# VHH binders against Sulfurtransferase TUM1 (TUM1): the designs that were tried, part 4

Target 1, 304 residues: Sulfurtransferase TUM1 (TUM1), of Saccharomyces cerevisiae (q08686)
Amino acid sequence: MPLFDLISPKAFVKLVASEKVHRIVPVDATWYLPSWKLDNKVDFLTKPRIPNSIFFDIDAISDKKSPYPHMFPTKKVFDDAMSNLGVQKDDILVVYDRVGNFSSPRCAWTLGVMGHPKVYLLNNFNQYREFKYPLDSSKVAAFSPYPKSHYESSESFQDKEIVDYEEMFQLVKSGELAKKFNAFDARSLGRFEGTEPEPRSDIPSGHIPGTQPLPYGSLLDPETKTYPEAGEAIHATLEKALKDFHCTLDPSKPTICSCGTGVSGVIIKTALELAGVPNVRLYDGSWTEWVLKSGPEWIAENRD

## First folded at step 6 (VHH; framework vhh_6fv0_2)

Design c2R (from g5 with A98R)
Fold by ESMFold2-Fast, scan of step 6:
Structure c2R (fold): chain B 304 residues (1-304), chain A 120 residues (1-120)
Amino acid sequence: as target 1 above (304 residues)
Amino acid sequence: QVQLQESGGGLVQPGGSLRLSCAASGFTFSDYWMYWVRQAPEKGLEWVSTISSGGDYTYYKDSVKGRFTVSRDNAKNTLYLQMNSLKPEDAAQYYCARGFEDYWQLSEYRGQGTQVTVSS
């Protein structure tokens, strides 16, 4: 991965035991869909975590001026948050979440886009727990055990990685999205087709015209929710998912991933990149921004 | 309080069939995705099947696809698993679980499950 690398639980434990130069900082980036009625902040403070973890709040580390949930943060918001969490630029950050591979890819991607030099995505925390690797079961009062630092990001890959609404709307309106792009929606098939509700009750279901449904779980191992190994395993998983959901993928075309609000879209983006698909970008605003900015003529339903 | 009560297990010969039921109470059943998970003796918990809140979308472990069918009756707060062409490898304690989308690891289950034994 250009922005971050996957790391297995065994390799992570070995890294912690052998690394003598750089501080290794585990990052709990757990985020839950609103309909799940779970509390990620309470879970970080009260449930077992990897020792010395910080909590990365995807909702708080966002564009404060946007009306849409957890849009990509400004450099000032990001730098202030990293400073408050005590992160230093020479830290090795290892991102995980309590679901497995749900919100942690979004966090790892955000850190990489903001130019953090060494970022790993743990593949994954559920396997880490099953292998009985060390956990801190204490209750804590703060989202970081580290003293405040002075973090300043020096570069951003935002323009390379993110599709904004204006570009997306022009591609849909012209018909170019369907003709010249692979466009995937990571939401469940029911939300895509308009038969299951969105997690936010005021948002209708359906999909952006020209997109194909590729649910976020379909590119992960169905039991462990780990990413398959690069090479034959990820290629077999991708081929099966494309067949099962009647999708096409032309690697010569650029790819755009989307979801509800830009979180689970990074799950499929990461898997596609692991499979060697080039030029994969995220439509950060995703379905929520699309619906709120576009008229009903721009909402597709059913598979056709 | 969330309560889930599994039933319908038993002894069958290889190639036989069983239908499992799960009676749910203490929550709005139609708001939740549901799962079937199993645990064989001396093995870890294993995901078997997922069904969406409305019942329109179903997912299966590869080894059971085409043999098992999950369904639900939201009016009766009941989840079902029809198991056909049972193999010795399917022998396990079966549990139903409440959860979210395709992430069974967030699921919660109650009750003692129902035992499925496959032998001559």
Scores: ipSAE 0.353, ipTM 0.684, lowest interface PAE 3.7, mean pLDDT 89

Design c2T (from g5 with A98T)
Fold by ESMFold2-Fast, scan of step 6:
Structure c2T (fold): chain B 304 residues (1-304), chain A 120 residues (1-120)
Amino acid sequence: as target 1 above (304 residues)
Amino acid sequence: QVQLQESGGGLVQPGGSLRLSCAASGFTFSDYWMYWVRQAPEKGLEWVSTISSGGDYTYYKDSVKGRFTVSRDNAKNTLYLQMNSLKPEDAAQYYCATGFEDYWQLSEYRGQGTQVTVSS
């Protein structure tokens, strides 16, 4: 049972035309790396959006007690946010982002982990625009297309989907991460190896011992940033990426994905799941939590 | 579509210098980190240098540190690599690359390259 399904632009337009029972709510989940100097909220308000979209702010819909950026939200924070956006439990949510497939997988995954029954990830908004499908080009000071609702999440898959710091630290300390898991890091090779800086200047680069570099873009089409079709295409893409980055994948072992702060890790998690890899979890705290909580002895800088 | 055009390669004596250029189009150059990578005959693709979008951060392969300098001119959409004290081991096809950090592993994010030969 997947937490969400991919949907093409054409299939999405057909769904909107044919669905007469459930409300379809597009979700703009655009989030930008701080180094890009772009504003996702301004873009939602001033650039073309899919008609009747809500804006899902990944930074705002987060654990308010955590010192780390956009950690997985509590039930209360999530439910309050969904209620304020006017989301109902029987809505079909279709998640997209303006980069293509960057932050939207994180949002779709969050919705699915919180038990929302029907979630799609649009594959992808860039293609939707290129195919000239309907857009709302209005420039507004505020946009709230739905009245406030009373959203209450009924189930959470957090324990099944998320690796916390304590589990990750024990796996690294024991050497079991490298021996019993496929552990992938979605950051650039240079950040992984310690030769490029992190987007946050206050933390060092390097990697969690036992992880392998699998940069998030290597599993997407380089021009369109779409996920390849399930079956032969995604398998060919995954095999090429594993070869290009000198990674191994043992499908009999469970898999853990990580990145800088838990956003791009979901990009590779989704691609692995599309390729049929079972038991894939996300280390939500990722590199930022790891370096701030662990001593410098737990930072690796070279590949063996 | 990303388009990258390298130039400035050629034949040089050991200890000599060359300046490589890369003209970029098809994307917002000033928003992206840029890479220099090289491939010698019968060898794999090798990372050489990285420069951040604004030029504030630069990184180098250990064997070229102090000899090579990467720079960029965002107004001209051009990336440069100044190569000094060239060694025979530096002889390779040099490519500039972009594509969301490490996409330089993918040929779609590299140019056609410029050949550097170090004569004995």
Scores: ipSAE 0.006, ipTM 0.211, lowest interface PAE 10.0, mean pLDDT 86

Design c3A (from g5 with G99A)
Fold by ESMFold2-Fast, scan of step 6:
Structure c3A (fold): chain B 304 residues (1-304), chain A 120 residues (1-120)
Amino acid sequence: as target 1 above (304 residues)
Amino acid sequence: QVQLQESGGGLVQPGGSLRLSCAASGFTFSDYWMYWVRQAPEKGLEWVSTISSGGDYTYYKDSVKGRFTVSRDNAKNTLYLQMNSLKPEDAAQYYCAAAFEDYWQLSEYRGQGTQVTVSS
């Protein structure tokens, strides 16, 4: 079964009106790149939110032993965070972000990997606002709509969903990544080719050998940043993106997605899964871990 | 500190051309994706075009493809929109906006705008 399902703003509003058995908990999973100089917690507290939202802080709900940004959390960190937010296992979680489809796919994926039974990704919050659906416009110092719970995740799909550095390094070193995998990088072509800088000045641009550039915006509607509908629409979008960026996709091969730090990689992972591509995993550490752990000999530049 | 100043709007007949400019200051222009958005009377804000930080990628609203060309000069901190074959439906207040990567909806750097009128 998929880890989460997409839900339109209209379908979400209908679900809220009709659901009488399970609590529906909207999740604001907004995360901003540090270079944007925006504060996601301040925005959650001071800007309009879907009523009764909780705030899922991707940077806080992370592996505390890792030096790399927002790496996949341990069971203890995740369970403690869900308990403090008041989440129960039978809640229906509906994840969104203020960018549209940037960090919310990462949050929905994290919830699904940790085994939460009912997770939706709102497609998307910007359209929800445009359609003038209900918002809570209160400005508060703290927002805690639910009493603390005792959340205990009972299963994890980490081994199925995540590629770690050791696996990735062995695939690159052996040349097998290029030969046996579809490996996609969700960053812009300029960052991939080494002609544009990374958002973080201490990180060089370039790409992991064996990867192909598939910029995350190429798989979303350019105006609304929504995912195309399953079926013909997503297939046409994927086909065009592969052609535009001179990428190949062999559905018989497993797929690995990456990006800068493991956030936008989930955008393309979700689109590929929506298009029916099986066996798609995320290299969680992505470019930042790769460049910091590997030497400059493992940085490729240019496609040709 | 952060400033965006649009110019180049005016009155033009259908089929005419205009070149809009947006002068940016107060931030590292070359690090930001730039956008043109417009607002026509009785309509909401509408995305028109996007250009990546280095200029390697350009995206356009379907109705303006082939008629409009976005470009940028990072040395001059200036964004441009060349508008050809203008139609009455292109009449609007045009704004430039800056955001990191391809997310114009988050931009807090929208300028004051420049008015484009298409009259016959």
Scores: ipSAE 0.013, ipTM 0.439, lowest interface PAE 8.3, mean pLDDT 88

Design c3D (from g5 with G99D)
Fold by ESMFold2-Fast, scan of step 6:
Structure c3D (fold): chain B 304 residues (1-304), chain A 120 residues (1-120)
Amino acid sequence: as target 1 above (304 residues)
Amino acid sequence: QVQLQESGGGLVQPGGSLRLSCAASGFTFSDYWMYWVRQAPEKGLEWVSTISSGGDYTYYKDSVKGRFTVSRDNAKNTLYLQMNSLKPEDAAQYYCAADFEDYWQLSEYRGQGTQVTVSS
């Protein structure tokens, strides 16, 4: 079952107009790579937002005990954050980001994994702006459209959705990752092959042994950065991407997605699920945790 | 302090050729994959071509395969796009972009562009 559903800009506007029972809360989950030198909080406060949006900071809403960036949050961190943002359990959450489909899939997935009942991923905010749908263009020092609430998550799908380091290491060490799984890396081909540097200067490039490169942009429309529609369109996009990057997908095998830090891995996970691929999980720590924990002997370079 | 300066656009008749250049500064050009993207007045931004840091790998939008060739000169910090058999549909503002992290993350490090017009 999907943890969230895609919604088009037009369908979202219609939903806002027709929904009479539940509050619809747009969620700006914009996250920028540190090297871009952009500030997602400043942009939320000073750039046009969907009216009544809250800001979901994936770096702040993370496991505080982990040294790795934006790792999946604990229940307490998540519940406190949702309460501070004023989210109620019966709210309909509609997640977007200013890049298009970059960090918003991670946020939508996190909300769904924590058991929020109704979550949509806007496909996508760039199209919403292009179609001239309503925006709040105010520039403010602080923005908190909802009073603080008492949010209590009651269900978690973490065990079904997340591959941790220990499981990933055993799969690589045994050779089972390559033999029994479809394992995809959403980073650029250059980072995967070790020819392009990682955003963090302390992290070498290369890839986890047994993974295949499936850059996340290859599964999005190249012009609009939207997900192709379910059915024929997403299947055609997936088949082309697999061919272009010399990847194999065996639908009888479970699938694991990864990336740099667990953000763009959700982009390809979502596309695979939209295409009907079952049993798709995310290696949350991804490349950053892998290299910091495993050591250089577990780094593959070039195409295997 | 990334700077990208595109040049080489102009007016050409259908079936003609143009060679676009992108002069890069403010970063180690030879470390990064580079892209060509374009935008026509009534269309969104379209990816056109990608080239790896060493030039060993190239990728193209289906509609330009066989007509466009991307190349780079790392000693000169310059990216090129050779455009042959130009069609009216190729008319657009052309931009170069550096891939600092992701295959499709083109919005942040883009130059001012160079205009390509195709008319008879």
Scores: ipSAE 0.000, ipTM 0.204, lowest interface PAE 15.2, mean pLDDT 86

Design c3P (from g5 with G99P)
Fold by ESMFold2-Fast, scan of step 6:
Structure c3P (fold): chain B 304 residues (1-304), chain A 120 residues (1-120)
Amino acid sequence: as target 1 above (304 residues)
Amino acid sequence: QVQLQESGGGLVQPGGSLRLSCAASGFTFSDYWMYWVRQAPEKGLEWVSTISSGGDYTYYKDSVKGRFTVSRDNAKNTLYLQMNSLKPEDAAQYYCAAPFEDYWQLSEYRGQGTQVTVSS
């Protein structure tokens, strides 16, 4: 069951026009791969945004004690960040990113895991722009137009949603991951098989034993980069992707998603949940934590 | 390692045709979805077409539907784009791309591109 709902650009515009009780806060959660050499902060401050947006920095809103990139934040880090951005618990948050559906699913998921009551994922910002819906083209000097608030998260679904390294290592070591789970890796097939390098030069390519490659782009519309919204379309997309990448999916088994650092893994997690797959969790540390903690004997190459 | 080499571009009059080719090496071509993307002078990168690993599924940008046809030959590790009824707005540097982490952006594994010019 997903912790947030999809919303189309048209439905979002209608919601903004009709909602008079709760504040609607668009959330720009843009995060770029370092190889793209783009600046998400500069883009929020200087490029057109949905009016009244805040900027959610996935790298900053993370576990500061972890040596691994953008690990799931502590309650204190999350609450401080929401308070500084002026978010209130009765706000309706609508998350988007400038790539389309890349980092925004991670942000929407984080908000939902931390118990924010109403979260939407915009499907997607690129379509919102193409439809010529309202944009704020001004240059801004702050990551929020709202005064600081006192946000206090009260409920966390962290234990239900996240697989930690210790659990993952035991599942791999015992052989249970391959036997009892659907385990998917959202990275490209080349990174999974060890034929394409990782974006970080200190990280080898390859995959966690027992995982199957399900590249995140395979579950999005190839033209618009949107999630298939309902019915046969979402199931057809999933079936095509599973066939093209020679993956199996048994819905009676629990599912674990992973990627490079826990961002794109939420893209495939969301698609699986939209298709009705139950009990889907994220291995937050993903490939980067796996190789740095486990060592080379736990790196698989090629397909099993 | 991974290498993509585009060819087949050139100068054409409006309404003309060109066939682009992309020779792939250094990876298992038949396992990857492939893309054609283009970049016009002073414009951003634009997705044009997608083809699945086996060629069973093809997708096109709305403005090129019915005019462009993507295909592949997995035995030859080659991707093709047949472009008919070319318009001035189709003038761009054309690149083939694999579905790496640079989704719809040109990755370090993209080819050098091939220039398509449509006369005024």
Scores: ipSAE 0.000, ipTM 0.196, lowest interface PAE 13.5, mean pLDDT 85

Design c3S (from g5 with G99S)
Fold by ESMFold2-Fast, scan of step 6:
Structure c3S (fold): chain B 304 residues (1-304), chain A 120 residues (1-120)
Amino acid sequence: as target 1 above (304 residues)
Amino acid sequence: QVQLQESGGGLVQPGGSLRLSCAASGFTFSDYWMYWVRQAPEKGLEWVSTISSGGDYTYYKDSVKGRFTVSRDNAKNTLYLQMNSLKPEDAAQYYCAASFEDYWQLSEYRGQGTQVTVSS
């Protein structure tokens, strides 16, 4: 039961030309690391976008009660946001971001977890631009060209898809994370090992005990930042990444993905699912929640 | 208590000009994106203009571009809309609105409005 499917730029253009029944809504889900000093809202309003795009702000469409950044939204926050953006349940949503495959997997995953019936992840916007497919280069005044709708999500896969802090802490404390799970961290090796700083200056680097480093870029094409969909290419890419970073993957065990704040963890989650790995969940709070809640005694450095 | 109070509306002939003001109180005005929205009789709300919290970014509905100019004075907690070359189709009740999340569709506050009438 895939939460979303990948779609190439060529297939997307063909879909737009051939679809006569359902509205196709491109979704710009660009989010930038704070250290990049870029503004995703300004970029949506002023830079070329796929025509008729809406802007999905992962920071705004989040749990309003959580002190942690862009935690998974409540049903009310999600439904209100979709309604205000003009999304309807029968729309075909096609998610992209201006980095390539960075924050768009998180958005596509969120839409799928909330039960939106047809979601695609564009693989990827950088290639769409390179192939000179149609862009709207006008400056726009709103984050949606559509009139307000009445969106009501009818189901949620949160329990199947998300690991919370309490579950994660018990798995680490008991030693079961390392024994019973494949646990991967999508951050760079230096951040994982504690030799490079985190983008947030207020948190230390290091890793959750029992996790293995699987940097998100290792599962994407290094030049285009696309998921390698051709034939068996995703399997070869995963095998190489596991070998290069000295990771093990036991397909009989469930898998948990994490990162800094729950965004890039979905990049590796998606690649693992494309390679046929079952039962992959996201630790939504990731490293930021872990260090702020657990304290320094639960920070590992170097390789486990 | 949040309040938005619009003023400056009136009756003008086609080609005339008006300057609308919106006085804000009860919230940190400089943290909010501000909007001008209008509603003609028996019509829905129509977005007209957006200005960012710092005033660095301004956006306009295509039909008013080049004729309307939005601005703000954060020291005075006031939003403005300069309307030039007014057309009969610009006649409407004009409202200012504020949104923390930079989406006019997610506007949390609206004022009572100021009426703009353009003689045909």
Scores: ipSAE 0.000, ipTM 0.147, lowest interface PAE 17.3, mean pLDDT 86

Design c5D (from g5 with E101D)
Fold by ESMFold2-Fast, scan of step 6:
Structure c5D (fold): chain B 304 residues (1-304), chain A 120 residues (1-120)
Amino acid sequence: as target 1 above (304 residues)
Amino acid sequence: QVQLQESGGGLVQPGGSLRLSCAASGFTFSDYWMYWVRQAPEKGLEWVSTISSGGDYTYYKDSVKGRFTVSRDNAKNTLYLQMNSLKPEDAAQYYCAAGFDDYWQLSEYRGQGTQVTVSS
């Protein structure tokens, strides 16, 4: 089950109009692949945002001791960042990104894992814009809508939610990943099979042995990039995606999601949880950590 | 300098066909996902189709499935859109765009477009 709830643009606007007790804080968690040559902070400061948004930089709010991109933050880094952004524990956080449903699931998941009580994922910002809901179009050099706070996270769900490199390597080495887990890779089929390049030029394509390709776009509406509604819609979408990519899912087995750097893996994790799949974890380091730590002998190039 | 140049638009009757082309230069075409997007008068920009860098993955807007086919020739740095059974609702300025994933909205490279008009 995800540690946050999805909210439609219409429901979010109604919530803002009706909520009189708790502060609602929109969170722009936009992150771009480095190859896209876009600047998420510049976009937050210069492009229309939901009014009173804070900017949550997944690269900045990360494990400072790790050489890998946006690895899950320590309690201290997270608490310091939330305090500097002015977040309070009783705030209702509503996470979005400018891509639609790309990096915002990672942010919502991080907030939930750290124990923030009420987190929504906006499904999605592109639809919010299309429906002409209120935006702040000001262009600013710096944006700080809230005074600094004192935030103390619960840090209650890390062990339940995260697979680290050591666990993943032992599962692959033993053959248990393929035998005892549903392991999904959210990257495109070409990157998984080694026929298309990775966005980062120093990283080879291919996949972790024992994983199956389940591209993140396959679990979203192809036009709007929204999650299908819980129930029949998400079940139909999941069944089609599994069939289209020749994947199997055994609900009696635990599930591990991965991607390039731990971002789009949360997209498929969220969809699987929405569909009722239990015991879904994220391999935080994903493909980038895997190839940089494991070496070329642990790269598969064909479906196994 | 990155350039995307669309061609192949024109006037066609309902039920007719057109083949759009997009010539790319200034970047490694074979590394990029390509998109076709369109904009009708008085309407916003609308996604039509996506093709992966190797051509192995394609997506289509529901209203064009079975009628439109996207393809690419990486040796010629060219993207194509074969449009069959054209409807009045398909009339729009058609643009090609380049990106690195399934999300066409992230593409910063977009051509000047080619106009498709469907008369009855």
Scores: ipSAE 0.012, ipTM 0.463, lowest interface PAE 7.9, mean pLDDT 87

Design c5Q (from g5 with E101Q)
Fold by ESMFold2-Fast, scan of step 6:
Structure c5Q (fold): chain B 304 residues (1-304), chain A 120 residues (1-120)
Amino acid sequence: as target 1 above (304 residues)
Amino acid sequence: QVQLQESGGGLVQPGGSLRLSCAASGFTFSDYWMYWVRQAPEKGLEWVSTISSGGDYTYYKDSVKGRFTVSRDNAKNTLYLQMNSLKPEDAAQYYCAAGFQDYWQLSEYRGQGTQVTVSS
């Protein structure tokens, strides 16, 4: 059961024109790697956005007790944030980001896991701009044009969607991750192998034992950064990516996706789900939590 | 230490040809997807071509298809871009990039670039 659906720029514009009952709320979920030295908040406030957008800050809407970046939020943090942004439960949310398909899958997934009824992921904002669809070029002073609401999430799919550190560590320690799971790492091959540095200087490169490298860009169109169409196109893209990166995928096994901090892992999770792979979960803490909690004996290097 | 060195740029007339090279060191070149990207004066970076680690898959910007050919020699740790039928709009600083970030435009390591000028 999909937690959200993809929507093309053309279909989104048609939806905005035809929807007469529910409010459509575009969600700018732009997040940048720290090394890029860009400011997502300044960009939301000063750069063109889809009209009537709110800004969803994945760093702010996170577990406040966790020392790791943008960990999945508690119900209270999430509900308070949605209320402050003026979101209502019957709103149709359409998530995008300024990179294309980088952080917006994480936001769409978070909204869906928290039980928001209708969520779309725009595939993608860069194509929306290329097609010259309507933009609001004004500078704004707030992250939402809507008055405060009383948002209360009623259900959560967290237990079905998220692998925590304790589960991940036991799977690695027992050797069961490699034997019973398809485990994919969405980072580049060099970060996975330990030959390229992580974007953060305090984090070593390498990979969790039992994982296979499946870089997130390999499942997107190389020029437009869009997801291929469901059906033959996504299946062909997945088959080529698995072959090129020497990965195996056994549909009878559950799948776990990971990355640096739980953002790009959702990109490959989404592509796998579009290709019909069942039982795909995210290791939310990903590489950053793994290295900070596990120690160097649990860091694999090279490709084996 | 990851290092990329581009070469082979220069001045050509419209319809001319150039072959760009990118020498890679400090990483296992044969395991990486490689990219050619370009930047014209006062414009942003533009993706041009991608080649898979084994060379089996190649992708091109629509405007260069049939004119440009990307290739690699994994034994020599070298990436190539053969550019034929060059047009004025191809004039740019050309960079190679490794797959540190799958969005090539966000890669931390690019080479110094090589300048391609197309004019009469």
Scores: ipSAE 0.005, ipTM 0.254, lowest interface PAE 10.4, mean pLDDT 87

Design c6N (from g5 with D102N)
Fold by ESMFold2-Fast, scan of step 6:
Formats: sequence, C-alpha cells, structure tokens
Structure c6N (fold): chain B 304 residues (1-304), chain A 120 residues (1-120)
Amino acid sequence: as target 1 above (304 residues)
Amino acid sequence: QVQLQESGGGLVQPGGSLRLSCAASGFTFSDYWMYWVRQAPEKGLEWVSTISSGGDYTYYKDSVKGRFTVSRDNAKNTLYLQMNSLKPEDAAQYYCAAGFENYWQLSEYRGQGTQVTVSS
C-alpha cells in the first residue's frame, strides 16, 4: 500500500497530455543542506520550473511547536499551507526537487501520510531537464499560481509511518532494535562513525545504538540521481549498497529508517519500499532529536 | 588530519594519455566511495567518475566513457584515473573527493587538485 508512486519524466509528460479530469500540480520541494550555500526560495522564484509548479517549503510546513528542524507538521499547519498554495484534494500532485531525489521523497511521503489521494514522485527533475521537456523560465513573485483553496485532510497514516522518540528509546534500551529490526541511518559513514562533524555545530556525530549505515546516495544512480526502476535494477542496487556498507537486511523483520533530521531518511525508505521491503517506518526526530534528548551513554561511535 | 593529494597532471597533445593518482591519508580509505571531479577555467565543478568503496561499481560522465578508467588500490590508499584519447575539452584542474553516497557534490573531503592541459 504505497503512499505515493514513482513516475518517469516521459510518463509524467504523457499524463499531462492525457489527463482531462483532474488538475495536475507539480510540486517543487527543493531543500538544500545549509553547507551548500544555495537558496531554494530564490531558485523557485527565478530559475526554470515545471509549468504551473507550487513551492513546498519543508522548513515552513513543519511542527511549529517542536524545537527540532522540519518535524512532521500538525494537521492545522499542513491544511493551512495546502490551502494557501491552492491545492485541492482531487489534484494529482507530482513532487520533484532540483538536486534530483534529495528532499522530494520527504515531501511526497508527507503528502501521502496526510492522506492526499494521488501523489507521484518524479524520478527525476534532472532527467526531465536533460530530455528538454517543457519548462517555465519566467521569474515569478509567488510560491503558487493558484487561488487559495479550502484544503482539509481527512485521514492520517502518521501512527503507521512514524516512530517517535519514546518508541526508539525503549527499543535501544532493551536491545530489541538490533535484535528484531532492520535499522538504517541514511547519513554519511563519517557522520555515523563520529569521524566527521554534523552540519549543526551544536550536536556531536555518532549513531543510535543498533543502527546500520546506509548512506542515501548509495541507493541512487551517481550521475542522474534517479532510483533505478528498470526490471531488477533496484534489487541489484540495494544488494550492492548493503555489501559496500557491511549491512544486513532481514525482510521478515520490520524496518526503521533515520538520518540527521528526517529528510534523507525518506530517500532510503523509498528505495527499500521500491525493492519490496514491507513495514518501513521513519524515526522523524532522527539523530538531532536523539542526541538532544538522550545522554552521551546512548551515542555509539564504532562501526560493526 | 584527512588529506587527499592529487598528482600526474601535465601538458599533453590531443589524443595523448595521462594517469592521475590520488594519495589518501587520515581516514579509512576502503570505507569511502571516491570521485574524480574537474573544473575548467571560468567554469563550475563537473563530475567525471565515481568508484564504490570495494571497486565493484564504476560510473562515468558520458563524454569520457570509453576513454577514461577509474580504479583504486585499497592496500595503498590510492585512487587512479587513466585518461586516454585526451581532447582539448578535457583540459581542467582535476580533484579527487571522498564520500559515501552517489551525490559527488555531497563529498566529505576534497584534494587540492592537479592541472591537465591539452594543446599542441
């Protein structure tokens, strides 16, 4: 029961040409790491976008009461944001980002968890541009070309999709995380092992005990940044990534994905789901919440 | 402590060959995916090639496929780029970089570079 489906650039262009009943709304969900010194808002307003795109700000559409960055939004914050962007419940949403498959999986997942009926993840915008498919090169003044709507989410899969801190802490404390789960960390190996600093200078590097490093880029094509969706390619990619990073995956066990703040964890979650792995959840607070709430005794620094 | 030191650049005629080396120290080289990236004068960084930590996956920019070969020696902590049939458009400062994901622009470390010039 996937919350969203992948769509290729060619299939997306065909969908736009053939769909006569529902409005198709492309969603630019670009989010950049602070160290890249790029501006996603300026890029949406000034750089070419898929025609009729809205801009989904992952940092703004978040839990306003949480001290942690871009935590999963409340129903009110989400509904208000969708209404302000002019989204309607019967729209077909097609999510992309300018990096490729970096932050767009998080947006597609958020839309699906909030119960939006039809969501696609474009695989990916970089290929869309390379194939010379239609772009709007104009500068725009707003994050949406649509009039405000009255969006009201009616169903949430939050309880099925998200692992909270209390559940994670009990799994780690009991030793059950390592014994009964596949637990993956999407951050780089250096951050996982504690040899490289986190992007936030106020938190240490290292990892949650019982997790295995599965860096998010290892499950994507290095040049195109696409999910390999042709035939058996995703299975071969997953098997090689597991081998390269000395990870194990037991499909009979439930899976939990994590990262720094809950964005890149969805990249590996999506690849695992595409490969047919069931019962994959996200620890939304991820490493940032873990270190700020847990004591130093709950920080591991050794690779297996 | 982490260091990446490129070497092997120089002046070569069109159609010539060069072999670049990157000596790595201060980290566990065999755990890292490695990249070759280049920057031509007045241009941005451009990805050239990727090799996985174990060396069993290699990827190349379309314009260099069949001409360039990336390899690594984990026992010597060294990355290589064999460049054959060099073209004027291959002239650039070449850098090695270390990371863990397929996004070379998210690499954790980068060297100082070695200059490749292609002219008669």
Scores: ipSAE 0.012, ipTM 0.340, lowest interface PAE 8.5, mean pLDDT 87

